# Ledger of designs, part 20: VHH binders against StAR-related lipid transfer protein 7, mitochondrial (STARD7)

Target 1, 216 residues: StAR-related lipid transfer protein 7, mitochondrial (STARD7), of Homo sapiens (Human) (q9nqz5r112to327)
Amino acid sequence: FQSSGVQHHPPEPKAQTEGNEDSEGKEQRWEMVMDKKHFKLWRRPITGTHLYQYRVFGTYTDVTPRQFFNVQLDTEYRKKWDALVIKLEVIERDVVSGSEVLHWVTHFPYPMYSRDYVYVRRYSVDQENNMMVLVSRAVEHPSVPESPEFVRVRSYESQMVIRPHKSFDENGFDYLLTYSDNPQTVFPRYCVSWMVSSGMPDFLEKLHMATLKAKN
Short names: E, the ipSAE of ESMFold2; O, the ipSAE of OpenDDE; V2, 0.75 times the mean of E and O plus 0.25 times the DockQ between their complexes.

## First folded at step 13 (VHH; framework vhh_5c3l_4)

Design e5 (from c3 with F27Y; at its last look DockQ between E and O 0.70; V2 from the best seeds 0.64)
Fold by ESMFold2, look of step 13:
Structure e5 (fold): chain B 216 residues (1-216), chain A 126 residues (1-126)
Amino acid sequence: as target 1 above (216 residues)
Amino acid sequence: QVQLQESGGGLVQPGGSLRLSCAASGYTFSDYAMSWVRQAPGKGLEVVSDISYSGGSTTYADSVKGRFTISRDNAKNTLYLQMNSLKPEDTAVYYCARDYSPEWDKYLKELGMDIRGPGTQVTVSS
């Protein structure tokens, strides 16, 4: 459910001599930047950086919440439908807490080098409160040191809450995705524009299609 | 956009009855669970009653069991709350809500998306 980074229409690179965009020192509100049939996308500047937090509200009526939840957890299926994945492995599982540590290596749009993520994820299904939750956060893990082959994304947070319309096993749900990067991650200025135009929308569309195909 | 509008509140004496209605639009009403949620003066929000998308399953707060009845008419996109044997402690603003959760309500409101209506005042006093 992570950003894919590369699509058929990558952002144009730019030569720039000026510093950061005017994101520093201002109080920040959520700004809607995309309104599509199946989802809406907002962003909010991260104070002191040129980066944004992103929030998505989406609705699907043709797949179940459990199908959507499970497709995001299935690393082998992700490698089949997401052509940008170079590597995606579960490094460690804690059976008691249900937490998992993953290593994810993905292509990014030209001319950026591939990025890798080491993150812990945790997921839960809460029937009493009628929701499914998936959270992820970048961590360091001794078994996966940084490699010069990839640009390590050192900070990353993601939360998805899924609320069924009827039940977890009937079609129809809403979801809310919140995504934040760390300002110390190396992202060129043009990648910020690309995230809104292609990165997040294309990922969400591919995820929906992958969920439909897994259903059939 | 979810649109919810409550009606039927008012001033009533202890022991009296009121029927609240909630008109829903902007979404497929029959696909979602609904709730009545109330806020008494100086108090937080309390879930009074929930009803499943079909109307086949209901729950009630202990404070209202046996006195209140939640129902819905999916053909009319309307949610109801029949309130009998009203007590002064039932005095509150009553909200109709879609698929209510305190966190969901908060998160969506930050984005300008409401899952509950503006509310209707119920006052029980002599």
Scores: ipSAE 0.549, ipTM 0.788, lowest interface PAE 1.5, mean pLDDT 83
Fold by OpenDDE, look of step 13:
Structure e5 (fold): chain B 216 residues (1-216), chain A 126 residues (1-126)
Amino acid sequence: as target 1 above (216 residues)
Amino acid sequence: QVQLQESGGGLVQPGGSLRLSCAASGYTFSDYAMSWVRQAPGKGLEVVSDISYSGGSTTYADSVKGRFTISRDNAKNTLYLQMNSLKPEDTAVYYCARDYSPEWDKYLKELGMDIRGPGTQVTVSS
């Protein structure tokens, strides 16, 4: 009479359904990194990356929204006032949408190689909402292959919103620029400092000066 | 820094009237359009009325058209909202805002920039 010892298999631990707490990705707070006379600069980390998104809020009272807008669209004029531009060309235009594909080559601080960007640019004037919008986004284009001479920036996004104080043709407006790119370099801390301290702010100051000059 | 302060809110019976005021400081008031926006309980922000920088142009939400009047005194840096024939549906916190747009407000709020006042409560109840 072999007493078959019923091995009570201990109940398998109920798999605690780790509630996928939807990490509601805590929208990382914007950090102010610069406060200048005409604009402020913020940054926030891009989740999952070592990169930052930047935002600039600025105000000008001595130029019109239209003037400021038009200078940004003038590729040939930019080549004259922006010394960092090695190349800036419109390679394609879509007449229907008004979109343009641009190839932009720019100097980077020594000893970094120059970078080139291929991006689509779109602009709009929204009279109903009293704003001008400039949008750029990186794209690939068969006519602009990568070159060993330049480091291709594959991730680039820029959006500027211009809001007139009075009208498109009267002095005074606010603008908001949102910008992100991947320059494909782990910027040494000193380069990050440069980008934050000199890159974008200097560009905006030069853009303002270029606008003033074009007005006269 | 932009500073806006609303006043004139309160409790009123249906059919009653209120006049809201907004004192502006910290910027050139006469250079900017101004808006009244409101937030009812459990609802989002709604634009009530807009006025151009000069006061020459005004717009109204359909819900308040013919009952509300927006005006401004640029010499006093003050925005006004005359509210007549008030209804229970007008119950909300009312905000004055500089050059208001929902998108613009959202962007600036994320940066810690405020283009709205703290608001004034308007309650319409019997």
Scores: ipSAE 0.683, ipTM 0.870, lowest interface PAE 0.8, mean pLDDT 90
ESMFold2 (binder alone), look of step 13: mean pLDDT 80; pTM 0.811

Design e6 (from c3 with S101T; at its last look DockQ between E and O 0.10; V2 from the best seeds 0.00; counts 0 for: pae E 13.8 > 2, placed apart)
Fold by OpenDDE, look of step 13:
Structure e6 (fold): chain B 216 residues (1-216), chain A 126 residues (1-126)
Amino acid sequence: as target 1 above (216 residues)
Amino acid sequence: QVQLQESGGGLVQPGGSLRLSCAASGFTFSDYAMSWVRQAPGKGLEVVSDISYSGGSTTYADSVKGRFTISRDNAKNTLYLQMNSLKPEDTAVYYCARDYTPEWDKYLKELGMDIRGPGTQVTVSS
């Protein structure tokens, strides 16, 4: 009479359904990094990366929205006032959409190699909502292969919204610029400081001056 | 810093009238379009009315058209909203806003920049 010891298999631990707490990705707060006379600069980390997104809010009262807008569209004029530009060319234009593909080569601080960008640019004037919009996004283009001379920036996004105070042709507007790129370099801390302290702010100041000059 | 302060809200019976005021400071008031926006309980922000910088142009939401009047006194840096024939559906917090769009407000709010006042409560009830 072999007593078949019914091995009570302990109940398999109920798989705690780890509730996928949807990490509602706590929208990282914007950190102000610069406060200048005409604009403020914020940054926030991009989740999953060591990169930052930047946002600039600025106000000008001595130029018109249209003037400021047009100067940014003038590629040839930019080559004259922006000393960091090595190359800036429109390589393709779509007449229907008004989109342009640009190849932009720019100096980087020594000892870093120059970077080149291939991006599509689109602009719009929204009269109903009283705004101008400039948008750029990195793209690949077969006519612009990578070169060993430059480091290709593959991730680039820029959006500027211009809000007139009065009208497109009267002095005074606010603008919001949102920008991110991956320069493919772990910026030494000193380079990050440079980008924050000198890169974008200097560009905006030069852009403003260029706009003033073009008006006269 | 942009400062906006609403006043004139309160409790009113249906068919009644209120006049809201908004005191503006910290910017050149006469250079900006201004708006009244409202938020009813459980609802999002709604643009009620807009006025151009000069006061020469005004717009209204369909729900308030013919009942509400937006005006401004640039010399006093003050925005007004005359509300007549009030309805229970007009119950909301009313905000004064500078150059308001939902998108613009959202972007600036993320930066800690306020283009709206703290609001004033309007309650329309019997």
Scores: ipSAE 0.624, ipTM 0.837, lowest interface PAE 0.8, mean pLDDT 90
Fold by ESMFold2, look of step 13:
Structure e6 (fold): chain B 216 residues (1-216), chain A 126 residues (1-126)
Amino acid sequence: as target 1 above (216 residues)
Amino acid sequence: QVQLQESGGGLVQPGGSLRLSCAASGFTFSDYAMSWVRQAPGKGLEVVSDISYSGGSTTYADSVKGRFTISRDNAKNTLYLQMNSLKPEDTAVYYCARDYTPEWDKYLKELGMDIRGPGTQVTVSS
């Protein structure tokens, strides 16, 4: 998952309570942030930080898992349907492992600087367990030094698991996305979480529409 | 600030009825699935009932099926639990929660419920 920004201007910062509370045996519990027709969104504080980890569970019945998987891997197509992408390029690829290093530059709400990520991703189709997996994690790469134009995000992890209802080539699947990053902003985490919550429906809708258009 | 405030509890005789309410503020109520959760004396938490964000899907614990009805009014930011045919074993503190407890996928087993309010006491005694 590569959406980090929200097009809306952030609200004035306010102190807000997190959905997780420190109760007996319930520290670090997931708080549901959004429950929509096609997806649910949760967040959980990351212990020892002021950051959240996020989870999305979603379902589609009108596109195939393979289409959904492939649209997310196609960097040239992503640039066409995701208006927040400034740059998304494969820097190198290990054909044996299938691991790739990418440089991703994305808009952040005005007047904040755009963010850039250098990350490794790996993807696989697990026929035996009937699932597709996409994983990504921030790395350093000598071919992509920091630029004063962007804020480099150094902490980023993403995992998506896709489970077909039937086969990879028939309509219908569930997916689970887990991700976290540190976008290095001065805003309190409730404002950052509001930005994620406001941007997530739009991103997922655009991804769905992009997947439908890739369908034959 | 997220707030959930339960009300409507009390003392009733077996076979009686109560209607619980949960007033929500500080968040967009219509974006969340909601649950009622209870804790009997000396026991752990039990999920009593769940309702989807729109109200279109509901679930119930086996112990309350046919007796309890969950509902919501998204215009009033309020969650309800109608409890009929009450039994002594229904005696508990009842909490409303934003529901993210996964019953449907083992990979989500670490998710839980967001209980924020003080709860409302229901006592069924003869």
Scores: ipSAE 0.000, ipTM 0.138, lowest interface PAE 13.8, mean pLDDT 77
ESMFold2 (binder alone), look of step 13: mean pLDDT 81; pTM 0.818

## First folded at step 14 (VHH; framework vhh_5c3l_4)

Design f1 (from e4 with A33H; at its last fold request DockQ between E and O 0.48; V2 from the best seeds 0.75)
Fold by OpenDDE, fold request of step 15:
Structure f1 (fold): chain B 216 residues (1-216), chain A 126 residues (1-126)
Amino acid sequence: as target 1 above (216 residues)
Amino acid sequence: QVQLQESGGGLVQPGGSLRLSCAASGFTFSDYHMSWVRQAPGKGLEVVSDISYSGGSTTYADSVKGRFTISRDNAKNTLYLQMNSLKPEDTAVYYCARDYSPEWDKWLKELGMDIRGPGTQVTVSS
């Protein structure tokens, strides 16, 4: 009569479902830093960094969405109207997706060194949602190694959404540009970022003027 | 600043009708496409109907086709939604919106820019 000792397996510890307290990361509020005739500029700090993300909301009524969109895609034309461009070249194009890898070298304010960007850009026209989208994101590319001549900007993201008021081919649209990069520069807190003071506003104004010129 | 104000909501019996109005100001109303969107309890925002800037084109959600009619008076800066044959499922807060998309609304809202009004409550109940 062998007494089968019922080994009481100790109750498996109830896996404390650590409630993933969704750290609802307090979405940092956008701060308006510029209010101009054709656009407003906001910034918000990027968590864990000294950097900012920027957002521009603008409106034009004197050019079409398509014109404004096309000017931004024309790298050769940009070399003509953007004096800060040292180099802007498409280094790779994917014919299937339409994506392009670009090498962009730009002047920075003296005494800062010029910066270069390697990024992929994509664009789309979404007729269903009545918008055009331009997206750029920094990438590495073996054919574009870093150079001692320029400071490589490794973090770069840009997204522009264009919303026509009426249609893609009629004057009037709103746009929303979201932008962030790490230019590898530390600005003192008391100094307004050059991006806010001159870089972004000047670029947008020139882009508008370039669009107007291209229309004529 | 874009200002939109909805009116005309209320309590109605199933099969009843309501006409919503939206007064627009702070922008050139005639230059923008307009939409009615709604949010039912516990649900997300749903586009109910769209109308082109000129009023020449309209679209409707399948759920409201044949029952709802969107219209606009550009001279009065007013958007309308005629709602007929109302159902309990139509119970929601109804919003007037300028050039609406969910993403666009979200992004602008983050900047403190409202492209939709405060909404008007529509309740369909026996």
Scores: ipSAE 0.870, ipTM 0.938, lowest interface PAE 0.5, mean pLDDT 91
Fold by ESMFold2, fold request of step 15:
Structure f1 (fold): chain B 216 residues (1-216), chain A 126 residues (1-126)
Amino acid sequence: as target 1 above (216 residues)
Amino acid sequence: QVQLQESGGGLVQPGGSLRLSCAASGFTFSDYHMSWVRQAPGKGLEVVSDISYSGGSTTYADSVKGRFTISRDNAKNTLYLQMNSLKPEDTAVYYCARDYSPEWDKWLKELGMDIRGPGTQVTVSS
């Protein structure tokens, strides 16, 4: 932990939520770790583990929610704009539900070796609550056994919620990304959190640019 | 930083009328759908009415249809709720909310982000 020794901006109130902190298991509070123009990043320790859960809140006004949603589903397009992707393919698709199993192999920041994920994703539009939801969770799949080339991430959860300001086809939305994983590393979680914070701006900028270029 | 401030609550006899107002700031009001939600004593939150960003579309809870009218003035950044033929069952704290959803409200509140105002008390004597 490091307190800022330089106050070049007015002190920001620390976000504090009142949870049930006096029960047998204390609810962990969200701690803001980054506050940027287009997004904010928080982390929260996962009780009983050495891991953090992360949340990103962001806003864009120059692309539609549908375009932002679709760009994240388009695996061939992602391989073109996300230089960290080594491999990304759909292994299996349930045509009734639209659920998909994917294999994702990606570079991680030095000195971490590349990781791979096998995950199921599901996506839906909740018109009553005015949101689009994309959820992902690590699974095992017989067609994708672990390989010594990559470190298999066995615990991974992600939820992206997109809320249109107006409609799904008009510019403007807020999003909330919640995720956690176990990157299988000896590094302390504060080092891993630093790596997430260092990479998040670049990833979100590239995702935004990719969405803008795909706008029709 | 979303700022919403309700006003116009008070005590009223059954059959009476009130008009609630909500002043909005800290966001582009005309870009967002808006909601009135209420919490009766000992109850959870209930969506009373929604209005689209332009004011062109509205919805109402069955319990208030024909009695309540939601409206907005985007030039004044203000949301309204006209409440007629009030009943004791309408007694509640009324909240102005930016495009209310229970899960969205919960998730943002955990981060210290409010999408509801502090509320205004409406009491219909019974």
Scores: ipSAE 0.799, ipTM 0.902, lowest interface PAE 0.7, mean pLDDT 85
ESMFold2, look of step 14: ipSAE 0.758; ipTM 0.883
ESMFold2 (binder alone), look of step 14: mean pLDDT 82; pTM 0.831
OpenDDE, look of step 14: ipSAE 0.671; ipTM 0.844
ESMFold2, fold request of step 15: ipSAE 0.778, 0.729; ipTM 0.895, 0.861
ESMFold2 (binder alone), fold request of step 15: mean pLDDT 81, 81, 81; pTM 0.821, 0.822, 0.824
OpenDDE, fold request of step 15: ipSAE 0.863, 0.868; ipTM 0.937, 0.938

Design f2 (from e4 with S35H; at its last look DockQ between E and O 0.03; V2 from the best seeds 0.00; counts 0 for: pae O 11.1 > 2, placed apart)
Fold by OpenDDE, look of step 14:
Structure f2 (fold): chain B 216 residues (1-216), chain A 126 residues (1-126)
Amino acid sequence: as target 1 above (216 residues)
Amino acid sequence: QVQLQESGGGLVQPGGSLRLSCAASGFTFSDYAMHWVRQAPGKGLEVVSDISYSGGSTTYADSVKGRFTISRDNAKNTLYLQMNSLKPEDTAVYYCARDYSPEWDKWLKELGMDIRGPGTQVTVSS
């Protein structure tokens, strides 16, 4: 009658979920997530959500502000250098304000479905303050209903400010990009890592290269 | 990485003089306009003076015009502020800043980017 000694496994230490009492009023601090030669990337959590807002500060010295700005406005050219673009079309243009409604369909990492964005875009050149501004935000448009083929991203905001070192037509500028979206999915950890490590940085690098190639 | 380091601040009596210096590194100093800004207790940032990249153009706040002189040595990557006839109202932390704009600075501040040095304290008191 061999007495099977019941080895009392000591209770697994309760992971103290330190409730990050995010006290209500403190402006959430930006966290640096990337430090590259030409840009730095920060993120901060969006209050009440599982999402992040991203901010990029970058500098280029080998292209002009105007060139960099114009490449971002050229949707046809973007289709040539951005392999992730499935569709990019101007749906509507307001001649008075210069605003445009765009439909953008983009590949997501496999096996995720492609996403589509409907957004309004506006831009301005402020000579008095020596800056260029490009802003985008998600909108609904009756001519672009949701499709079962793509996951509609309903929340999207992008703001870029370009500040020349000298002038709009001389090489060298700083830029600040603020970006947030809700891709309507919980990214697996590996996807989050990809997005942070390769998504935005790769886009910016490609944009820079596209600008260099553009004989504008 | 952009680095700016101010020096030359201190305690001085009214009517006295100070010369501030700013050592710049991590960027092509000669390509940028430079600024002196200050923050007095309980007040916001104020542009004191600015100088073009070449040093060919300078501007001054009305409050310091005729008393302060901004200059730069691009070979030494150094910005200067000669402050004469100092007044108690000049008491502030003085910062060297690259290509300063209030709007731009606001965003950079939020990001914790250092486009200005840590500052140097100037105290004018009898």
Scores: ipSAE 0.006, ipTM 0.232, lowest interface PAE 11.1, mean pLDDT 84
Fold by ESMFold2, look of step 14:
Structure f2 (fold): chain B 216 residues (1-216), chain A 126 residues (1-126)
Amino acid sequence: as target 1 above (216 residues)
Amino acid sequence: QVQLQESGGGLVQPGGSLRLSCAASGFTFSDYAMHWVRQAPGKGLEVVSDISYSGGSTTYADSVKGRFTISRDNAKNTLYLQMNSLKPEDTAVYYCARDYSPEWDKWLKELGMDIRGPGTQVTVSS
């Protein structure tokens, strides 16, 4: 089936008579671009651009979902294991909602200048639905104006869902990461090639190693 | 017109082997994950095995692990199921199915399968 089981479809037939016009009704398909032991990587085009949205489906059996979740939230630890990070700071934190605003500055491959991101993230552990969720999106924040040192990424979204095989505190889980950004480059095809060849795979492999080292 | 045609079934003794084939036409076969599903007498459909679009990832129902092997030949638009060490419990009509979605939709959402062929009967008995 091609639609959600709970969706309702309109009963009215389409009255299209013009013939030559384009529409946005045709969904772009996911293409697998990497198939590795611990994860698979897909992408689909973002309409009207040379850029892609990415999805990663991954599985680990040697670390717990809670450790994997927590390592991603620990900004001080990330600066130790992710050599691409130039700066990663929590700018503002809302203890009630658990939302945080971060400033992230990261190397990009030569000849591209380093990029910076200002983003809000939220995260939750959903016991009833047996999953953990991390979401992020680009925002503006008065405390972090643009700087000529870095190229500000203004369009950035990331979502990860983690589902345990057993419990949050026993080894074994699957995760699904959905990611897109606009790096504001005149070399979009180079950036797309880099993301598949090293950017995403290297990040995921280093994250796994970092989680193993921080186990417990 | 999307078509799937199963073949290779038959009568075989317990412990025997069969190789099923599924010929696909009317769509770009290499773009889709594929499944083998079976229906035993008086039962609903059971997913037997899955294979990714490239053939790089495969999964199996617990009841067939180590005995069945799914494979595909994207150049010939053909899906295969090698069935070894057959048991009476494997008696069913076997269908191939096209998956409408990438692998993660199966994990997060209801499984969507597109069965188009008549299936092939596999009977395991003395």
Scores: ipSAE 0.012, ipTM 0.236, lowest interface PAE 8.6, mean pLDDT 80
ESMFold2 (binder alone), look of step 14: mean pLDDT 83; pTM 0.840

Design f3 (from e4 with D99E; at its last look DockQ between E and O 0.05; V2 from the best seeds 0.00; counts 0 for: pae O 9.1 > 2, placed apart)
Fold by OpenDDE, look of step 14:
Structure f3 (fold): chain B 216 residues (1-216), chain A 126 residues (1-126)
Amino acid sequence: as target 1 above (216 residues)
Amino acid sequence: QVQLQESGGGLVQPGGSLRLSCAASGFTFSDYAMSWVRQAPGKGLEVVSDISYSGGSTTYADSVKGRFTISRDNAKNTLYLQMNSLKPEDTAVYYCAREYSPEWDKWLKELGMDIRGPGTQVTVSS
């Protein structure tokens, strides 16, 4: 009668989920993500979320502020140089404010579903302060309901300020881009790496090249 | 309220040394990169040195490289600048700054994002 000594395995220590009590009031730190020749990219976590806000400080010397500005407004031209665009259309325009509502559908890295954005954009040229401003913000629009084909991005904000070195029509300017969105997914590690290493930088490079080609 | 306060400036002879301090309050100091910037008479603001939030990375202007050392004590919410082998050309008001960018100085100021102390005067003269 061999007494099978039931070895009481001590209970595995409960992994103390250190609740990152991100206390509501702490300013989030900026982390430099990329240091490139023409721009620097920072990110900081958005409090209470798993999302990040991004900031890009960049400089170009071979294109004018106006050219760079105009290319960003040209939705038809963007469809030609941005291969990730599935759809990009102005669905509404306010003549008084100059604001436009856009529907933007874009490819995401496989196997992720494509995402669509509905957002209002506004732009201005401030000659007195020698700057150009482009802002975008997610909105809902009755003419663009959600589709099962795409994942709707409901949170999106972008702000770009362009500051000429000399004038709007002479080569050289600095720009500040602030960007955040919620793509409604938890990115796999490889996707996160792609977005950080290739997404924004690639877009900026393509935008720059598109500006050079357009010679507007 | 975010506050920065520089100290340690003064009059020193060429070849002398000073140590500047910056006391930070009103924000999580350890979460931000910090900079020392200076403004000489009749000149614009110049970045002297930068330090990452952890202190693991530092940068220096070419004019001060090898002579100045930036450091921080996150436990004390304090930024430091050790200045050795001082030269008359180093005469300036020195500011500690959070998220300073010389390219965007005016813009940051307008947006209320330019956070600097009142500055401390450093004078190098025989």
Scores: ipSAE 0.008, ipTM 0.316, lowest interface PAE 9.1, mean pLDDT 85
Fold by ESMFold2, look of step 14:
Structure f3 (fold): chain B 216 residues (1-216), chain A 126 residues (1-126)
Amino acid sequence: as target 1 above (216 residues)
Amino acid sequence: QVQLQESGGGLVQPGGSLRLSCAASGFTFSDYAMSWVRQAPGKGLEVVSDISYSGGSTTYADSVKGRFTISRDNAKNTLYLQMNSLKPEDTAVYYCAREYSPEWDKWLKELGMDIRGPGTQVTVSS
């Protein structure tokens, strides 16, 4: 999903396996890289690239799934609680599909230029399958050309699925976030490890606290 | 940490009965809806029955309605399935799960997270 605190960099070169992941079992299986109180983080190489896909499984028992879902969609509120956001604007809405195009500009570790994203998102509540879903993907949009002020992230995907423990309006849920991007830079391995280790916990903690405050 | 353990399966004649149990640990059992799912030989997974977190709401697959009864004891962290009037087509491995969803189950299993117990075999044969 949208994490201003998690700034992904290309990993060090690693040998890639051949064949389809499904067809040849789980050759590129998920590797756990963090195991924290409220969430676990895994990574998996993206076949044919030097990038990783990340997956988070998390649980909260003190806020409702609906509160958690709505806080993530509220761009004005996001700018209040996420200090890394420089700009977050809805550029276009498609009333037929319910898709929205957004422009997101976020701080990046000094002394690097800030990164910007142009992405389409879609969100839905699937009552039959008892899930809430948020999906985002990088796109190009004529109204938001690249600017020399920022580094445009052109490869970005995010999917979050939220499953209530009871109902959408009672406390307690699990979520699964799948995320990848290419921020078009490489850092020394130690800096990459530091960013992954610190950025995700900070973002998820801030999102949790923002959800709690919006509840009241 | 999440652990589900089924028991109570076995070999039974057509028309017979069995009661399955599922012991749960590593999570707050009373906060979760629960499911029984089964896999017959050569078939995919079928949701047999669901029960809400409190036990106040239940659903059943058409193939088992009137014959199977799901229940739970939140004080004992245990899920049950009473199976009556058993038929040969009920032969399967039976699993208990926290509210089953096919795609969610696939995603969590890819991460090595336990979604279901190891299952208990039910065989209905004469």
Scores: ipSAE 0.572, ipTM 0.797, lowest interface PAE 1.5, mean pLDDT 83
ESMFold2 (binder alone), look of step 14: mean pLDDT 81; pTM 0.820

